# Miniprotein binders against Serine/threonine-protein phosphatase CPPED1 (CPPED1): the designs that were tried, part 4

Target 1, 314 residues: Serine/threonine-protein phosphatase CPPED1 (CPPED1), of Homo sapiens (Human) (q9brf8)
Amino acid sequence: MSAAEAGGVFHRARGRTLAAFPAEKESEWKGPFYFILGADPQFGLIKAWSTGDCDNGGDEWEQEIRLTEQAVQAINKLNPKPKFFVLCGDLIHAMPGKPWRTEQTEDLKRVLRAVDRAIPLVLVSGNHDIGNTPTAETVEEFCRTWGDDYFSFWVGGVLFLVLNSQFYENPSKCPSLKQAQDQWLDEQLSIARQRHCQHAIVFQHIPLFLESIDEDDDYYFNLSKSTRKKLADKFIHAGVKVVFSGHYHRNAGGTYQNLDMVVSSAIGCQLGRDPHGLRVVVVTAEKIVHRYYSLDELSEKGIEDDLMDLIKKK

## First folded at step 20 (miniprotein; from z5 with S60A)

Design p6
Fold by OpenDDE base, look of step 20:
Structure p6 (fold): chain B 314 residues (1-314), chain A 80 residues (1-80)
Amino acid sequence: as target 1 above (314 residues)
Amino acid sequence: SMKVKIEIRADSPETLEEIIEYVKEIAEILGLKVEITREGDTVRVEIKNVDRELLRMAFALIIREARRLGAKVEFRIEKE
């Protein structure tokens, strides 16, 4: 075992999958499970907002370190262990080529190394991670740093799809990369239909919408009406039941037909009145149930009995 | 530097007041300097000297809230 293997290197997504979940073992339903979802640890944002400078600000992130460490500690105490911990983008604040990006990245990696090794990390790319307008270079940097920007994995007969939502926001500098994801997604959704997956779940940073599929474009927190509708229809047709997102730094969401859009608030900086927190997501044969917890609630009380009962039911 | 002017019109004075308070809240959260002017049924919000990201966020929040409250929103982005 090389010294690098000892260094707590989280398994990165590669080859458009996550090796921590061998497809051969995870293609069949084995009973209820749960995972933890966080969003927007975004190291540096609190300081950047305090100064009114997001482009060049974010020279301090000690508070985000503490919040994310608390999140990790809360997760590590959970029994039974969650199947994975997903971070729905904006891992750090500094956009590609901006100050403090390296330091923020290394600090987040340091914090995430404390996650129990039995809990795989699922890392989703946000606009701060890849840029508002991604390029081949920014995508490559992300892939080198965190793993594939889009990938799939199976857990207990459930298909999980991680998408790069920046390809839906602004693919103008990387149209070929967008096309590659589109093709890959269509293949994955076809596989999901063919294999009769128990559920299909999507993770992406930018929400399809915050409240309604028909809401007006706000030009930041939602995808365009045309894009969101196409994606939602594609997801519904494939049997995707839930899309999880971050980016809003508030809890939000809505339903479109049988598709739930869940926008989870941040581990880091809050834009509203939601506490810093994590979402517990319970997956049963019949339904997906989720609840947002403050870091304090999850640390002190763990998962509530009603959710635990769903996990323990055979 | 980018400057955004948002013009919000509502039929209710109470709605305008709610929008003004929301704009102040967002400005505080995001560390933004905003100029708010009320003239009759119209509130004008001017955001100056902000980076593009903060401007986009503030804009999105303000227009969403205004629309939620049934107000009409017009906006202009100016480069300084």
Scores: ipSAE 0.778, ipTM 0.913, lowest interface PAE 0.6, mean pLDDT 93
Fold by ESMFold2, look of step 22:
Structure p6 (fold): chain B 314 residues (1-314), chain A 80 residues (1-80)
Amino acid sequence: as target 1 above (314 residues)
Amino acid sequence: SMKVKIEIRADSPETLEEIIEYVKEIAEILGLKVEITREGDTVRVEIKNVDRELLRMAFALIIREARRLGAKVEFRIEKE
């Protein structure tokens, strides 16, 4: 896709930042505000799962198209408009080198292009987008397609960090890339501590944990215990309030000290009983309040009054 | 290809039945075929698929649900 074609709502993170939110205009508190979080549209997943063939079975994705179109329509109806729409990984199903990847990408871009031009997209990489064992090549492909895999930006005095969490799961084929993110992250966390940010918030695809920092490893949905404790301690020390993730295709989460881990269910297929949906996240001077809505509920009824009151408060 | 064998023990027959139902639901969602045997206070689940990711997902879901229900879980992951 050309630069002109990608320009609309795709602000394509580059240079480890997002130009839609210039730091000089956004570094001071200007809340309350809210944003919308979705996860795992994952075009191709329903067919691949139903056939038991993740690599070659995902040759249809009309259902995921309809669900994501419904998500876009629900977002476009919201008033006041959210500050941004973040997709928290697994944008498409086909991993690097697998069939249908280009077609799934093109269809997702077409669907997302319908998002209101006043609502910037924030794109987080998932394991399907960069591979389970990323390489320099798979990361470069992601960056050409969607923008940087990790970056930060400011909105109304809040620092948002987008991380490539696959580097925490399996950096074995790209250790230098992981090291670069580690160094960059330490610098960003130092900024968060020093600047007295109103809040700091992390988006990453793979959650630290699903219920408790002390839970046993499940070898897929959570990060290993040593890794997640190290990251959580760094985040807490820097004053990060919440981590938002996808990956589980179910709502989940918990609290470790003053850090919330929020796992949001999928736009695409569920692995539990949650409806297809989106999460409304409201940021006030004092706290971050969030709620998961089904696509139907959000489209038909909008945001509930208690959250809307927080959004409109002063 | 990989094979996963999971042994789940609980004092409550209702807990074991709930786990069996969950395993069947996950297998249906992910297009997997499972072997389930039950004896006394123990359920044994065996899952095979050429697709490593679907095995990893199914395994993770099953052990998490069993743990949530208070069951004791032991497992082996074998290459074929």
Scores: ipSAE 0.746, ipTM 0.892, lowest interface PAE 0.8, mean pLDDT 91
Fold by OpenDDE base, fold request of step 24:
Structure p6 (fold): chain B 314 residues (1-314), chain A 80 residues (1-80)
Amino acid sequence: as target 1 above (314 residues)
Amino acid sequence: SMKVKIEIRADSPETLEEIIEYVKEIAEILGLKVEITREGDTVRVEIKNVDRELLRMAFALIIREARRLGAKVEFRIEKE
């Protein structure tokens, strides 16, 4: 085993897919499974907010390290193992070109290397990862660092779509990259229909909405009314049942027709009263069930029996 | 520097008080200096000298809460 193989390099998304899940093996339903969803580990945010300086105040992130290490330890203790661990964006606090970006990145990579090798990582890009107004350069940096910014993979007949939601927020500096994702998404959604996927699930950092499809624009936590409606209608037409997001640092969500919008609170800094935590997502043939756990609850008790029973039912 | 002025009108004093307390909470969480002025049925919130990201977050949170409580919201963004 070469020294390079011993460094627990997580499988990066490449070629718009995740090689950890070979499509040929994962195209058919094989029974219920679960995955873990985290959001916004965002190393440096707690300090930045304490100082009121988002751009330069994120010079300490030891608390986010401890929280993310606790999350990893909790995940690694789970039996049976989750199929994957998804991080729904804002991996680090330092935006492209900002101080501490390299150090925050290396520390998060160090923490994530402790995830059990049997649990693939699914990394979603947030606005802190690629900037509020992404460029070809910021997207390329993300892809080099973490893997593809948008990609798909199959698990047991379920299609998972990871999207770069910043292309929906502000594509003004990268219109061609936005267009490429749009085309790719339309192709993926067509494949989902043609192959009769058991479910289709979307991961994106910025929520479509926090509470309602018809809520007013807040210009930060939701996508614009026109964009969210178009995207939601596209998802519904393709049979997407759930969209998972972060970005809000609170648990939120709502339903639009048969589409569930789930906004999960952060591993890192909290903006509300939610504890630091992770979402357990159980996928059955008929339904998707999810529950937010504090890091302490998940570490001490694991997954509750009612969810475990759903996973064990063949 | 970026400055945001938010004017919030509500039909009840209790709603205005709830909004004021929420603004204070958000200001504390985000480490922001906020000026709050109450005049009759109107609360004015001024957020000064904040980076763009924190300003956008604070603005979004405040207007969402005000709207949730049934208040009318008007705002102006000033670039200094």
Scores: ipSAE 0.762, ipTM 0.910, lowest interface PAE 0.6, mean pLDDT 93
Fold by ESMFold2, fold request of step 24:
Structure p6 (fold): chain B 314 residues (1-314), chain A 80 residues (1-80)
Amino acid sequence: as target 1 above (314 residues)
Amino acid sequence: SMKVKIEIRADSPETLEEIIEYVKEIAEILGLKVEITREGDTVRVEIKNVDRELLRMAFALIIREARRLGAKVEFRIEKE
């Protein structure tokens, strides 16, 4: 049964849903509200990159622990509390079968246990969590550790979809699992369109694109052009307003028709000049407004008044 | 291990210089050793590492920046 009974482990998504937000209580508009998005805490990454050895070099992660603890403390101080905290993939650095994975996992679980119990966690699978070429076995391990790799939930009349984006990058060793997600996704998008949801929002680790839908493939940070266009068109048809992602370790994004692609920089290590940080996402009846904050700024000053005013409007 | 060779062509010497500085920056961040040569309107970047993930990331970062600056990019990936 459940690890929550065994010692207060955080609640996991199961049955393609998140029990923290029962649909009966969350199906009608109850905004405005906000949530916090982080990405890529990726315990082990800083050392692995500094040594040029992703497989065997990530044997230290004290810095990532401190950064993620700072993120948790900043979130716990926010008032009113955010509706949830989503981590948009690459929870730890070591991929399935690589050294230090167990230790990195246990340390991240310990750090996340400090999140205020009134703030549910939403965990998105990244390529480091599930492998670059996932198999049934690596997916099962992720699900046992963190909860379902794809699922949906409602908050205040808004439908949130969490996708395993590695199925769109390389499903070659798990084609039936990809097919299962595809069928489930089509069902969820049909529900979103049929209900005329206030908004529909997607979380996935790998961005559709970093700047524009027409950009060239980079073979790592974006999805291939044919794949991303197919997904984007499905999302737009169903009324999805925005996709949030990590993976790039830099802030990025753009708009395709009325769909926003928002790429959020890392809690852990950066590939650009962004500070370690979190994204505040405010959901109003009319729009979704978001802003990236450094961990220091959020800890010391909280959310800026213009966003707080949106959160408090009726 | 794998080796990536990237050829970057631009009419502007300033564009090529900017790309060279970017390549050096990401090599430092990712702990990679790179070889950079410049002849005329062409910069050649060679990266070798046993870690395919780092090569893929470095390659992606370099080609994105070169394209953003308007350069033409050609590349080869070789197994050693």
Scores: ipSAE 0.740, ipTM 0.892, lowest interface PAE 0.8, mean pLDDT 90

Design p6
Fold by ESMFold2, look of step 20:
Structure p6 (fold): chain B 314 residues (1-314), chain A 80 residues (1-80)
Amino acid sequence: as target 1 above (314 residues)
Amino acid sequence: SMKVKIEIRADSPETLEEIIEYVKEIAEILGLKVEITREGDTVRVEIKNVDRELLRMAFALIIREARRLGAKVEFRIEKE
């Protein structure tokens, strides 16, 4: 069997790129198009929270399986098909070295293999996937399982950047890995400015902020004020339009200058009143339009007409 | 075992009651054992759980909500 036949649904990022979208084919505007963003399927979380034990809980995850299967089924029914399906971190609940991690991983892989083969997966690392304090070992394990922890790719003249945001939260056990991402990111942002890409978009698990760039640090859901301002200013300088994140298990966000921070609620367990859901993101030559859908809405009614009109407009 | 003590001060009784109800909701969602004491304009929350991840999440949720409602927050973390 050839490498392509063995790849299946998992087009793992390698060499800081994604082979599903070769740059030579995707460097010029060819839109409109859309993609689907999900976050925090986090197999095992519901049990862990109900028992008050994130370290040793999470030994049952049938509900998260059913929710993620529902998400996959909803995505597979979409016509026209989305260009890709991005999962914005916390794929699994069990952190590196914790019980049930292998089983949760294998069940998520099984569920995701049901995604239509014409819809590439884009996988973003979350704190549960690489640990709150990542090490070279935990990063290597993630990369072996899911692909590179940071990389970029082009779709229709749009540059997408996937970042390992845990390096911004706590790089204390892997400072050289953080430095490598920092250097790589500066190079990618320079490309965004120099090449005049149609848009530039960032995916990272931890939001810069949940409501306002000026908000106080909460020590878990947002990045520290110093860190988030530094990143936001770099993004704005390079022309990045929007950052998409998960992690909060609630819809949130705001605008800092011309940069939108979009926090998307969970496929899995909720911390607020949002339904389990997915975000439809439509990219036109002029703008990026997005809307959060419950899994039920998307499955039963599909994408609303105003977004569908943008998707079909040439 | 670890615990966190949070002091929350607010300018109205209604704000303090809303915060107390929110703390109870978070404790239920996250399976936490909490003690809530009110003295005048101050609510004190003690979270008794050894799971550091849940402690960090609960703390972040509580201080964000208290700040959103205009309350002042002080805290400390203690090992038992």
Scores: ipSAE 0.700, ipTM 0.877, lowest interface PAE 1.0, mean pLDDT 90
Fold by OpenDDE base, fold request of step 24:
Structure p6 (fold): chain B 314 residues (1-314), chain A 80 residues (1-80)
Amino acid sequence: as target 1 above (314 residues)
Amino acid sequence: SMKVKIEIRADSPETLEEIIEYVKEIAEILGLKVEITREGDTVRVEIKNVDRELLRMAFALIIREARRLGAKVEFRIEKE
């Protein structure tokens, strides 16, 4: 048992899966459930934007600590408990090799330790986590710190796919790692079809698009038109119904051939007028329903009755 | 330091004004120093002392809004 296992704050993804959800127990539909989705806690960003300096890792992140602590408290109060809590990338602000990366990482881990042990964490890698142009070294650092950068898990007959979207943005320094994910994804999507999964859901940091599959490339918030179309078509062909993303620090999204692209705003710094918040995602046999809540709304009122009714209908 | 120059052309003065206000809003949110110059049907935006990440974000936001409003966008990055 390596000394690294004793610091068991959360179950990390390993072997391209999340052991918190044993596949043998989770391969069949068991009725409706829900999970919580957050994005971009991004410790250090608020200060960095206030000064116009993102090149430095951000030297203050107390506000992001408070916001993420509020999120954790809100989640822990929910009854019934969510099946998991997913963070859709940009966990911290300091990119690989930047100042404060260790301290931001330690503080986020400290905050996340307060999540109820019955609520597994699902951690997605963003561009701040592994760099805009990932390397084998930056991916390895992420995997040691947070767990596998891409993996799958089952919950009640639903397949969840976590992807490293930086491999789609710029794989120039790690083409073999990108290829390995592509092969793995094709295998997972084949399994989804063969096993007749109830649903398949994708988590990735960078959106396919913000509003439309046909939107122009903005070279930051969306994937290239060619890449997004190939991925979307692949997902649709496999029966993926929804892709969840962050990165935009605003709520956005659109649909393409019954694929729902959901861009969720941040727990941390806001780029628009959305409140700091979390997305509640309800999974039923027939549909996936989601709603963004402010941290205050979720803390004070919990989940609204219309969503709770969907969860309770067996 | 990196400088970004964005040239935005629109057929309506109202569209140019909307773009200018949006650029100011983005500059405020991102903590960026921007110089905005209006000449006829063209708005020029210069962003100074920007790191690569803020540059990419500001660029993406500005060009998306300009395109949404039907404007033409040209872009140049200069290294100081």
Scores: ipSAE 0.750, ipTM 0.906, lowest interface PAE 0.6, mean pLDDT 93
Fold by OpenDDE base, fold request of step 24:
Structure p6 (fold): chain B 314 residues (1-314), chain A 80 residues (1-80)
Amino acid sequence: as target 1 above (314 residues)
Amino acid sequence: SMKVKIEIRADSPETLEEIIEYVKEIAEILGLKVEITREGDTVRVEIKNVDRELLRMAFALIIREARRLGAKVEFRIEKE
């Protein structure tokens, strides 16, 4: 057992997979299930924005702790339990080498320890986690802290792909790491085709787009037109039906052909009028259905009956 | 320091006002100091002395909203 295995509060992705879901057991469809998706807990962001200082701000994150604790409590109360809980990047606010990074990391780990052990965590890297321009060093730090930056796992014949979207944004300092992910992704998508996966789902922090595949570049919230189109076409050709993202701190999304781009608002700081919340994602044999809930709605009422009926239907 | 100048042109004064209010909202949310100047059919937004991340966010939000409203957007990024 590596020193990193013995100290982990949660099962980290390793060897480009998540051991909580053994591929041999999860290769075939077993019926409908659901998972919870959160994004951007981003401990420290609220304070950083309040001061207009992203680099040196974020010295307080008690509100993000409370919000994330509420999210964890809501998730733990759900019955039946979700298959996993995914966090779509920007786990903490402090970028690599910035103040409070260690403390924010430790506090998020502390909060996440309260997630029921039967609910595996799926952690996606954001630009705050590995930097806007990732390096081998920042990626390695993330991998040591949270697990692999990209990996795949199977649940009931559904392939889940976690991608490092910073490699699509700016790979200039780590072109070899980007190339390794590209090769790995092509292999995974080939396997998905060969095995006739029930569905393929992608998680990445940066959206392909917010509203349309043809939208203009905004140079922050979407990938470039050329990059997003190449990725979308690759995903569609492989049978990927949905891409989930965060980063926007608002709910957004659109469709391109048969690909649903879902941008989920934050657990933490809100950039718009969306409540702090989580997305419930129901996976059936035929379709993927998702709905955003406020933390209060999910805590008080749980999952609505229409979604629950989809989960219980054999 | 980084400075961003955004020039937004719209065909209606109502659209310009909506953009101005949006810029103010974004400035408040992000804790940014912005200079907003309206001249005829044009709104100029200047964002100064901001870290690169907040500047990129504010820029993206503003130009996206302006485009959504059918406004023409021109911009210049100056590094001082």
Scores: ipSAE 0.763, ipTM 0.910, lowest interface PAE 0.6, mean pLDDT 93
Fold by ESMFold2, fold request of step 24:
Structure p6 (fold): chain B 314 residues (1-314), chain A 80 residues (1-80)
Amino acid sequence: as target 1 above (314 residues)
Amino acid sequence: SMKVKIEIRADSPETLEEIIEYVKEIAEILGLKVEITREGDTVRVEIKNVDRELLRMAFALIIREARRLGAKVEFRIEKE
């Protein structure tokens, strides 16, 4: 049941907000703090890739379960606790209408229930969660399962924006939904400008770019050149400092003017040499500092002393 | 099914060898059958799979790596 799940295990975004962080309590700077970013647990992907069949090959996901359980246990050991744990899209592998989607969803929900209740979850939609060509129906299914596909929330005077980046890639079967997000985003960016918030941060699954704003289109991992530039310019004008993404299954990124694009590698399967891992993101009054950790490193050794010193400063 | 044909040209034999090894690595990770031929300064890669998503991912990875290494890339997408 939706109401029972919202009150019992973790908060789901509703009404374009996240109740775990009520705006009236989070409007003023209260840092430093940190959060954990993971991406692409994508239950089913390892088997689907190894068989060369995305739609019908992903019938096992025991490896992804173990990796995500390892991530949850590493997070639960952290002291002080992170302010939240964000999963930056591709929560499960099976796209809408494909086999094993329900089972993958149920298993991921079960694993996420083990996250310390003091650590709210922030869930970002990816192309596998909503489909490559979303419709009103696929968006509604996502929202019933995980909460709103786009929303904002405040933590200690910092504005966080969660975007459905599939609307930038292919809105052809849901143009009115894209228009609604565009209008909402313009309103949120206007608020960011007016308040001169301490920082503004974006989470979206599809990165603007992997290395530079001027790179060629690759037709899968980056947004088209015209789209990414329009969006990046809006973010910069509003004072957004960083965009965090997944999707590439590799660490990547770069800087365009004052905007950092940070692409984080996967909890699940990798397309490069990165280990399975999580990103620690520390927010101070002056800056946002982040570092990618393997699951083994984080679980066994915790956060390195230099980042911990930033977290513990007054 | 769909087929992608990629033609990659570089002056350096080392560059072409790196690209061939990368294509093999991607094919292994994504469970794809890939046909690779090399003639002089040119490598031709053909990827055929019913799964459009894996084709799109492999294509993107290959063209990005070839471009990073300074190779000239031409490609065609064919429905078979």
Scores: ipSAE 0.762, ipTM 0.897, lowest interface PAE 0.7, mean pLDDT 91

## First folded at step 21 (miniprotein; from z5 with S60A I77F)

Design q5
Fold by ESMFold2, look of step 22:
Structure q5 (fold): chain B 314 residues (1-314), chain A 80 residues (1-80)
Amino acid sequence: as target 1 above (314 residues)
Amino acid sequence: SMKVKIEIRADSPETLEEIIEYVKEIAEILGLKVEITREGDTVRVEIKNVDRELLRMAFALIIREARRLGAKVEFRFEKE
């Protein structure tokens, strides 16, 4: 558990890895441990809905600021501290080239600077962060702002893979970048198979599916049937246990063979009745246990005793 | 600006009523104006006056619920 030297700002993934977790120090099982997953703070979306204008209507995001500040405060109070805090895409609302993107970005950076420095931040790209149809230019902008769009890292003998899932949705303007991720992913999955990791876990913004691998395409929230089957089968073959995603702004998920698809609701705008919240994810030697908490629950009561017992169990 | 017309068909009147209630609820939560008509085993939903991205999200929510309840769904996007 090495805290990377600061720099006064949050750390960025570089070189397809995350320096906060050097592999030399994290290759052996050191669990149990836990981490916090949030998704879709998406500064601007609430106002965009109220105006009916995605591109030009999201000109206010004070509510998303308050919600994300509440999330950060809740995380900072947790004891023992989580190993990291992952934001599973759609960091801000304005897509590349759209109004207020700079301002939304600066406000989110300011809010995230308040995360306890002992808790590394893991940032996943979403469709609003890199565009629905990414290009080399939009990917480069993301990388300059937030760090690598795909990378891997080890924590306590567990391999974590962060994927740019927009390459699976629409790579039409960046086919070479998709091919690069495909090659890199095959290498990482080969490493996972060779080492027989304690666990392997994927973070990607777009879920494979919301309820079942066999569900129909919905043309927005899930990946196409052929794409999600291909990915799921690769993940299963490599021993990946769980994929965590956002994007749906609702809690959802299901199981395909030994692979769990976990879709977590939003910190920001809700598209259903879930409360604004965060997911606590506990990793034991045997299994991965997770639970969604409203921001109020987590702030007021902390983590429930049954999960805390797993965190402290040896 | 775009609109979508969704045709939802189910054998069970109870299923169609549940879908209508869901569409009304989503419309209220998201602040959408929708038009709903029912004829026999068919419910028609029209959503308009939102941009393409927001329309795609609303559309996806509705068709997922209709399909979960066993209904058949046909749809048409049109430019306003």
Scores: ipSAE 0.695, ipTM 0.874, lowest interface PAE 1.0, mean pLDDT 90
Fold by OpenDDE base, look of step 21:
Structure q5 (fold): chain B 314 residues (1-314), chain A 80 residues (1-80)
Amino acid sequence: as target 1 above (314 residues)
Amino acid sequence: SMKVKIEIRADSPETLEEIIEYVKEIAEILGLKVEITREGDTVRVEIKNVDRELLRMAFALIIREARRLGAKVEFRFEKE
């Protein structure tokens, strides 16, 4: 085992699962828990947008480093510890083959290594991570760098599904990979039904929609009407209650039947008026409750008492 | 390079003004050069000389806001 493999502190998803959560131990409800959700640390974006030069992938990302370091510090101070920390895509700004991709990746890895070892990382792929039109090569690079692009894991009887949403956006260069995820997802959703999971939750970078299932296609922030409807219906039929996403750099969301679409704003660059922040997600036997915190609020005050009371109730 | 031309029509001058302000805000946030022309009930927005992704993002934001405000949106993408 080379010293380089020992330096990969990340429990990367492999074999379409996270080894940090043994299914045999996590298949049954054990009481309330919580996790932290971030999105779009996207190292390099702030500079890229400030200059209108996205082609060069942003040559400066010190602000995103500081923001993400603050996020990590806030998370590490939380007591009790979150079950995991999920990043809902756009980990870095530089797309496959673009300048600064290696350096941005290394810096993000450095920052994320400071996350408490008891808090597994759940890494979701975004369009910057694997490209708007993913290829076998870009997916392979992501998998080598961060772990599997789609996978599932159990925590306390809750099934978590991480999806590669770029396969829904534009699978034209990797139709076989898209098909493989579709088949895998159908199997996972069947398992969720058969095992009567307490909850099923989906993570994907691109939202199904921002506000409504019936909203018009905007060709960037939402999936196509046909795709989102098929996915939403599939999720609802399987008992999925919540889909979490990023990509919008704003808080948004809506409900379709019993499915909540939660779009969480960024750790990094903001497209709106939301502060840089993280979402606290509390999972109880009956419900999933979530709240967005600024990095400052979470760092200074931690989790509010009303959410803490939900976590501590046995 | 890609160029987009967006034509936005609204029944209210106030709605058109709100859309223009929003386009300017998005242009500032994204560091984009946009050309905005108002003619009667119509606002035309032209975005050029940007990468495809930034163009798509700006386009999506603008058309979403215009539609939210009840405006009619027409658009054309052109390769430069």
Scores: ipSAE 0.798, ipTM 0.922, lowest interface PAE 0.6, mean pLDDT 93

